# VHH binders against F-box protein At3g56470, part 1

All scores and structures are predictions.

Target 1, 367 residues: F-box protein At3g56470, of Arabidopsis thaliana (Mouse-ear cress) (q9lxz3)
Amino acid sequence: MVTRRRSKKKKKTKRKKQSSKEKEKYQTFINLPCDLLQLVISRLPLKDNIRASAVCKTWHEACVSLRVIHTSPWLIYFSKTDDSYELYDPSMQKNCNLHFPELSGFRVCYSKDGWLLMYNPNSYQLLFFNPFTRDCVPMPTLWMAYDQRMAFSCAPTSTSCLLFTVTSVTWNYITIKTYFANAKEWKTSVFKNRLQRNFNTFEQIVFSNGVFYCLTNTGCLALFDPSLNYWNVLPGRPPKRPGSNGCFMTEHQGEIFLIYMYRHMNPTVLKLDLTSFEWAERKTLGGLTIYASALSSESRAEQQKQSGIWNCLCLSVFHGFKRTCIYYKVDEESEVCFKWKKQNPYENIWIMPPLNLIDLPLFDHRI
Structure headers, positions and changes below count from the first letter of each chain, unless a header shows other numbers; antibody chains are not in Kabat numbers.
F, E and O are the ipSAE of ESMFold2-Fast, ESMFold2 and OpenDDE, as the mean of both directions, binder to target and target to binder. V2 is 0.75 times the mean of E and O plus 0.25 times the DockQ between their complexes.
[cut] marks letters that were taken out.
Atom coordinates printed by the task and the answers are left out, and those that the model quotes come from them; centres of patches stay.

## First folded at step 1 (VHH)

Design b8
Fold by OpenDDE, look of step 5:
Structure b8 (fold): chain B 367 residues (1-367), chain A 124 residues (1-124)
Amino acid sequence: as target 1 above (367 residues)
Amino acid sequence: QLQLVETGGGLVKPGGSLRLSCVVSGFTFSSYTMAWVRQAPGKELEWVSSISGSSDYIYYEDSVKGRFTISTDNAKNTLYLQMSSLKPEDTAVYYCARVDLSGSYFEAPTFDIWGQGTQVTVSS
């Protein structure tokens, strides 16, 4: 009786590998295309940028990369009533309010390298002020400085800083005052007046390669070399007299530019030939962006930043009765207008923010 | 005598059109920048549009861009403002004015000659 051992064929139940549930790719913001992420982050205020940088490594990198070292000049508005100041970034159309009680009674005269030259017409005090750090460098008093244009060569923290002004223009003589860093007193120099009889005022002053260039309202250009104690009027004049029309002079890497704009006209850019001292019209800025106001002008060679604000003029202008900031592309003859605060043209000035703006407590919450 | 005379104002429905005219007398029209300005009740004077004597420079306020057209007829010494797609917000007295260019660029523009104005009312 051969007991047929029924070999129970263990049906290997092929466990159907349950198809791995398609991990619903939660399209988290983490998977945003880099370009889109950058676009979003670029619109965040600094505070939110910082917050966003804590989300993940990708966001961190994007945030840090976009922490736009505000390399572009800002506009600072002055209040005569409450000693408040307002910073405006035209590129981002953002405002930041500041309060400087220490500047009570002071007026802004000039701006360069992130510093303001401040004058008190009541006390005749003159000082350099950094609105970002609140640093102050006092200068010797100067009588009636508010009636004169002033300029300085570089940041007052430099021992090479020179302060320059023309204090008097008479029929026969021009009086120049200069202050050298760490000097005890103003140096006064008197020169024979070689300006035309119809001379009125110096409108624009710029420093370039050791020389102060002074533009009159009639379009005459004079130079002062402090090292040589030399003053001269140059023969060249702009083709069109800027007159009382908006005229801005700026320096960039040894080159001098004149921008003038008549009402309802496109801006004209002239470049000075330093050999012939003639002005030549420029149809291109060569990648340069010029920020111009009544009191100061700044120039920057910006690499094509994503903001599209390059190779253009940024000007304070009136459109009709409204003061606006315009970006004018010289090459394209195109204009973009931005609304900004209505204010006296002498109650605002361009200023360069520091590279470490993000590290400054003053701006942590507002930019 | 220097004179500007506006005509063409009136009552119009929203979306309608009007053409304003300003006849200039006493000076050479083509030598000056001419402007249309408007003032609504209780509001400040608004610069609407302007055109240079050579017609090479034209300005429009943002609120009227694409809707208004400024033009000149030198032969007739007449400035025009063609207004289309009118809105209630366009309700104002419209003035023709000669722009004074002698002032500082850093100051608000001024006018040395004004018309009497023409009322434009946009109402349903």
Scores: ipSAE 0.119, ipTM 0.542, lowest interface PAE 2.4, mean pLDDT 83
Fold by ESMFold2, look of step 5:
Structure b8 (fold): chain B 367 residues (1-367), chain A 124 residues (1-124)
Amino acid sequence: as target 1 above (367 residues)
Amino acid sequence: QLQLVETGGGLVKPGGSLRLSCVVSGFTFSSYTMAWVRQAPGKELEWVSSISGSSDYIYYEDSVKGRFTISTDNAKNTLYLQMSSLKPEDTAVYYCARVDLSGSYFEAPTFDIWGQGTQVTVSS
């Protein structure tokens, strides 16, 4: 079996230098009521937010808080009765309603890097959609079974974007389909089925370090390495208590996390050891926050706790008798409801906004 | 504006046959998954069968598989349910419905447009 190693780029943060020269520029804004100050600051481009933060202590705290909050995921909800969708930033309690009739009849398959993979199950149309820029990237049509999962490796604006799905499992074979950017059609590959005979479906797919990891409903973990055109089933199964009513899987900086949900007990958070392929339960996320959605999950590491969302599972699913978007504080084993509610919390999808929201068409920079 | 109108219900003896029709207006029904749903007296709604807009994918509830056949006529915007080998437990009000697949695949499909229903009664 071939082992492949891949390094990820590191990002570094730098301390900003406060500029005393710009103090006078913002003097007239100091007296604004809190809600107007918040509106003004939220409409600034990042560079002007940085300049405004040098005005005074009150402006500095507001500007820095908005920068951090704007990097957290948003919720998106697609209307069932008209051709609109709603974006909601829970950290700022702001929403944006948009009309986009080209998506009538589509549903979300997967979310990653600020993009949604959208599928119309009646026409078999497949496309990428960015709800912040409103860009669409059509893909070749594909029939999908009702419970079939699909994933992609990165934004469709990259030449390395790859779509992946498992289309059939027989006694002896497993069939996958992939689509690499600008191909004319889907590529089909057939592999020996090495799964245990008692599985029914794949529950979760994530892309990490160049490979797709696929979890079955029985806890088997398989991988597909597109660089090697290689499929295999990994050893080990995650510890799962009886009565699980759902799971989520996510990736953060090469680490893979699995969350089992239960009707009447706390979620279990597990981390995969990529050398032994054993799963270990975690009682803390070490400052990481996971934003879980039914079709995909997002993650964000928090260095400072300004938003109050830290070391959490942010869940858009039903847990116990609550039907709300909630966040679960892992180290406290407690939950807090979000203010955002829709009738069916499974229909709310987490998606990561771009850093510079003010320059986008959705957020007109006029106050 | 959107309408689903069921016809073809009635009284039939066990072992008999019946064909239900559902005329669709106000949307391009070949672009949507359509379903038959029934409600027996005093019971909850029960999904019976569904068909994709392309007619390539057809599903049946286990108790009707092999006895019921769902089909479409796109020229007439009409959905059909051919029922054969009818049993007393098939007695119900049968609804034509449009399936809403825009939700999570972790949840059962829902229905966003309903017809008024047609009564099917199977009795000896």
Scores: ipSAE 0.000, ipTM 0.168, lowest interface PAE 15.3, mean pLDDT 72

## First folded at step 4 (VHH; from b8 with S50D)

Design s33
Fold by ESMFold2, look of step 7:
Structure s33 (fold): chain B 367 residues (1-367), chain A 124 residues (1-124)
Amino acid sequence: as target 1 above (367 residues)
Amino acid sequence: QLQLVETGGGLVKPGGSLRLSCVVSGFTFSSYTMAWVRQAPGKELEWVSDISGSSDYIYYEDSVKGRFTISTDNAKNTLYLQMSSLKPEDTAVYYCARVDLSGSYFEAPTFDIWGQGTQVTVSS
């Protein structure tokens, strides 16, 4: 939901003493000891943190530092009944409902760095969308098979942004198309098909250390290295577990994790050994917190252990009025707090908001 | 002829133990994943545990982990479920089933062969 408020006003005063008292009050807050200032700022909602960062250089530095540490991913949901989407901040329990009719007929293909890659299968239109700024970056049209997925390496505002897709799979060949940010056209590469004949789709794609890792519906892991123009199917497969309710794959600091749940089981977390390409079960995340969705996962470094959201998988259901994050601890004997119910991967997506939200259409500039 | 026959059910007090057996015939037992599935009165079917044909992969539903043990004896073509620390919530008909893995690697399981089930009742 979008809220519009009146502009900030500075009231002119004829009272000299009142103006001096206002300056002294303002100066007192600027001169707070560092640890007290951080305590005050840490209790502000993000909107007020952004406003506080404009007070002075000292407050700006404190606000930005705390903002980076304490900003959490949001959920986005695209309505199937109209041309609207909802952004939900589970940490503050706030939501915004927004309309963008220009995205009618588009589906989300991938999410990373606050951007969504959107594709219209009827028109073959492809674009990046930032739901916070509402910026669109159109891409050259692309036909892709129904059963193929796309990914990108980083925000489209970077000169390093690379789009990746598998556009065709035949018995003999796999066709990969890539698009680099300053290119005139899609680059096409053709490789010998080494995938199993029952291949239908990629379930998950992550970008790590310059390489796309692609997990297929048959449990095969494939690798595309764009710098070497190299494609191959890796030998390792996760331990087979019949009947998972989908899976999630994420990357953190060069390590690749696979997370899945079978009905009523605790989540299983696997880590890929990059030398043997075998998957090993993990009983702890080592302080890592993962926010998982089917099209991308957000991860954060170790947080203070006593917070209660440390070393957790944040799996969530988001539809209607359910805005609660569901936390699972990953250790050898933890009790499971909730069974996660997987949503359709295009219905609920974790996405990281930008740090500078104050000038966005989702927020107003008034108090 | 494919057949699964469960035995070993009965009435037991809370905290007690039972061992369920499932004798398998008509297929190569060690080539398939086998499961125990239960159904409480008026409730939906609930997966309990499964074991791969090689016994390399064993999984349990969270509520039974640490209390139930699935195992096999390939020489006898028999699947077992050792149940201990039984609770009233464990009252159900327990079925032995063969897992059908023909679907996607990440889809919900199906079961193509079922036994007739054995009743387990946990009450004081």
Scores: ipSAE 0.011, ipTM 0.220, lowest interface PAE 9.5, mean pLDDT 70
Fold by OpenDDE, look of step 7:
Structure s33 (fold): chain B 367 residues (1-367), chain A 124 residues (1-124)
Amino acid sequence: as target 1 above (367 residues)
Amino acid sequence: QLQLVETGGGLVKPGGSLRLSCVVSGFTFSSYTMAWVRQAPGKELEWVSDISGSSDYIYYEDSVKGRFTISTDNAKNTLYLQMSSLKPEDTAVYYCARVDLSGSYFEAPTFDIWGQGTQVTVSS
């Protein structure tokens, strides 16, 4: 009678060990060191961040803490008549009027990382201006033509901030000026002009991965590498349909997009192949919303397809005295942009607001 | 007196070669950008090639790339254009010119000094 009892005990111990190993496997992912967890989560897109937040309390806390709420760009309107500025938040559909007497006589040149590059054509003064903090960073003086484009690489608070402009284009030579953060003077570089000899003007400039990309009105793309002091004209030309009346170039996470606007046709979207330096037409923005303005354009990855702003081109529109924006879908079902008109490049620009905008006194929360 | 004198033009068969020379007097061309331009009958002036004073920058029109070579002899104050694999389409009066860089890029390139030109005819 004694022998039957021994066999049952061995089966129970094997099941408990398997369950403990399975529990241990699940525990290994839950018990990531906090630093590693944060590192992993920091690299997750928002969608995956949200998913990850459902795994456990620890992950939830980490995910929420690292969740970057992407704010939409704001539109700044520059009054021609006074020193007033109008800020428009498209997400809230709210307007705010600001006054910056210190910017009297200044025009906008570029916008990036929440900063404006401002230029005074009468005094030749150049400065960075943060409209949210009202901070100013003066630059060395520079004479600029009215149609001269200028760009900068990142916020002037960074030591890596670099200003870039083409100051002269002659038949034979291109003159580039760059200004490094905390430099005393502009650096001048001269290169042979290899552009198509067809009265090229630079219309769009973007910075990506250490390089300035410059697009001419004729569709020629040039690049300048400040680190190498290298200038090159790329062989590829974006396919341009006849009748285009404007273009926007933007950079997003290393990718460069070009949008050609037409009065009676859907926009053409091009993406630069960084290997071949050829432009490829795209039927979609790949989940991006591009906030386009003549001098600079911002891009945002939208997290929710249902937000209505997925794969959209956002343009500034002025209806009478009201500053607004319109969204055009850039996909197979996109509508023709019949209402788009070329605007004064200095009239408005998109700017990224700071994440802590709520803490800024600029916005009377009472409205 | 500032003067540019072109020589070396002539009649040549297709596939042939010519060497044009431009002797500069009155100035040192090493301080200037020098260019070869050509004009065919009934056609607009065409920029063929240029070379900076330092010879660091050289330009060729696409139509002549790989066939033409611009060079200088500083000792002789002479600009050269070696032309090879000549085509009937290369038939033109070739001018040596000093480039004026003071002009606007919205304007056609200007030259402040021109030679008299030398005729190049490529014909079978």
Scores: ipSAE 0.005, ipTM 0.256, lowest interface PAE 11.5, mean pLDDT 83

## First folded at step 5 (VHH)

Design t1 (from s43 with L101Y)
Fold by ESMFold2, look of step 10:
Structure t1 (fold): chain B 367 residues (1-367), chain A 124 residues (1-124)
Amino acid sequence: as target 1 above (367 residues)
Amino acid sequence: QLQLVETGGGLVKPGGSLRLSCVVSGFTFSSYDMAWVRQAPGKELEWVSSISGSSDYIYYEDSVKGRFTISTDNAKNTLYLQMSSLKPEDTAVYYCARVDYSGEYFEAPTFDIWGQGTQVTVSS
């Protein structure tokens, strides 16, 4: 006899956040020497750093200067049962709980330039949301299939912002929909399907140097150039060891990276040569740090080490039946695991916070 | 046919020990990850522990870590759960299950084959 059952989700026990009402407690810190103030501020989570910046001009200057030094991509965890969201900064091992009631019923599609692309599968609404400013930019409705991926090229505040999705793949044809800036409607384009017969879904989409690169579940790489309205399948396939059960793709300074994941084995990192379209395995990241998630990934190059996270793959994965943030150092073939949460599984995505956080609606300034 | 048969349950006093066994037939045991899952009276199912087919990766729920030990004997196609320092809160039906990783690596694993369960009761 055969049955299947998921592990039970642990309900998150939430308590109301205590509003700050003990303002006299902060008077003892207003006269600290600058070096002690900097030490205290460097140890604060981001929410408390922003809160502390409202104390006086001296604290404001210290908080802002230290805040910039400590920035890295954040991981957003989305609750499936309420409108709560958890931000996690793995470089500081700090978190912050937020509520965005305007996103009720939405799920995340893609992240880039500090913006989320959100989709409501019941109403077919699309919108851009900036969790740091709470700005919303609605898009025309579009029906999307369950496994359909959508990406965008840059912040929706730019006149160059372009949304891209593949809406159908038939034996002979591929249908692409794009939406550009303030266009009146979605543009539909149909191309000859040049994918081999056994490809059926796209796993990863990145935008780089004016084109969208699309990877199928079987390793075929295609590109779409919106300026030329041109679609084609690139030659070659990345070398893939048997047993891979997932991948990430990211872009850094015009270069395309692919990471194949394996259960109980080390990941494989590949770089695409954009002239030959050959994939080469990388044994080192050369100071590049990649923050990987299923829907999109972020990257940065480090000139100086900070907080111990550099030259590695930063992953939010299941380690057993527990979601964990791990750091894998490619050149050492070693893993460092940082645990911070024991919640039920969430949807998640990396996002890069803006440098100017002072008066954002995301944080409470009343200290 | 595929079978998972648990044994070793029973009544034990708090602080006592039990060893659960799960005999596997119908598939190559060492090729699959295996788990123990429990259900307390009136409660939902709760994952307890899991072990990879190679036995190199072992995971525990926080409430049992340090008290329970999962292990395998590949020659006998048998999965074990050694339980010590048992508490009344450990009272449950314990199931042996095969872990299914057919989803993406970023999805929680599931269980595709279950045993019938064995009762563990911890009371004074």
Scores: ipSAE 0.051, ipTM 0.517, lowest interface PAE 5.7, mean pLDDT 75
Fold by OpenDDE, look of step 5:
Structure t1 (fold): chain B 367 residues (1-367), chain A 124 residues (1-124)
Amino acid sequence: as target 1 above (367 residues)
Amino acid sequence: QLQLVETGGGLVKPGGSLRLSCVVSGFTFSSYDMAWVRQAPGKELEWVSSISGSSDYIYYEDSVKGRFTISTDNAKNTLYLQMSSLKPEDTAVYYCARVDYSGEYFEAPTFDIWGQGTQVTVSS
């Protein structure tokens, strides 16, 4: 009985070494470093930003964070020929075209808090206009000379809004007109002219702590207190006269700044001492960015501009024969030029866009 | 008589150098801002460079920065433009001009006196 020992062939189960197909983790755009992602998203038009925000949570967060960045003033160009407006963001070098046929014949006089003061020299109509919402607040008619400057204290939606202008300067008298929110008529005040006998025109007006400050072309500073119905010429003068590139005055948190360029010199920044009413040169803006135009100037203290532009002047100025927008760092004495179309200094103005700019249908998001 | 006379133009190869001179007569040189302006065929006038009377303020067009140097010799009443690393795009008539700031506020400056111009040609 030959017990055939059936040799159990141990089937060596060849453990198929599952070649760990190294899933080549296709580095998808989802894994971009945050800084690069933000850089890319910052270059997208708003429409594409919105699209990009739908890709993933990380992209969404990046897109939304960059949408909030429109906290910097935009430059508005307003054409005299076709009722077209062009918005320019110098920080992003982006343009947006707007059309307002309702403003036909109107010119821009002043800008503050996202509103434009508009004047029609043919009809003498005056109105506040919000270019972002197309809201309009009509004012009583006012005859004014073409070169007359106007300013207002805050958004016209506020009951505390004051409109201010100097309507006449004679040898003996200055005539001031003010409009208070909800008033029926302009208030007229006449004061003795204490300005020097030289032809003085008001070039810059700012409102600060209840007072209108008015700068003349000769460097004289006057103040008007509406609450007291008080007018006075201050003794202080800037050390140098403004040059051909312009003089700009702005207010920030109760402080008044004067920016001027003399010929081809670098911009100089002066701060007003409210006690002595003397101008003192500043070598630093203390983190402040000033957006200056001939008609009005905006100031912002922003610590984290994604653009890395802080503590600088943004000016619309002539370089040679060309008007361009420049960033000037006061502390570094450095300048960066932005290419833009030739502009008339009185056909552009800075304006603060609203925080909800993205929600406004007014912008061709295709650009 | 108020007069500006440019010299120093000519034909130069790309990468070459030229020095333009402008002799001023009839006014106090140091009291005025002076400029070099150029015009290429079929192109608009370009403000190349300028210098203040006190020489404290200098301007250069972006296209010439780092390559051109403006200077003055008050004793000789002469404005200079040292041009280096010349390019074909620099081909133009170069004018010396006195800057006039008497225009309206915020307007671009003009020129009240011009030289006859000097031709600069950069060609291989």
Scores: ipSAE 0.024, ipTM 0.413, lowest interface PAE 4.5, mean pLDDT 81

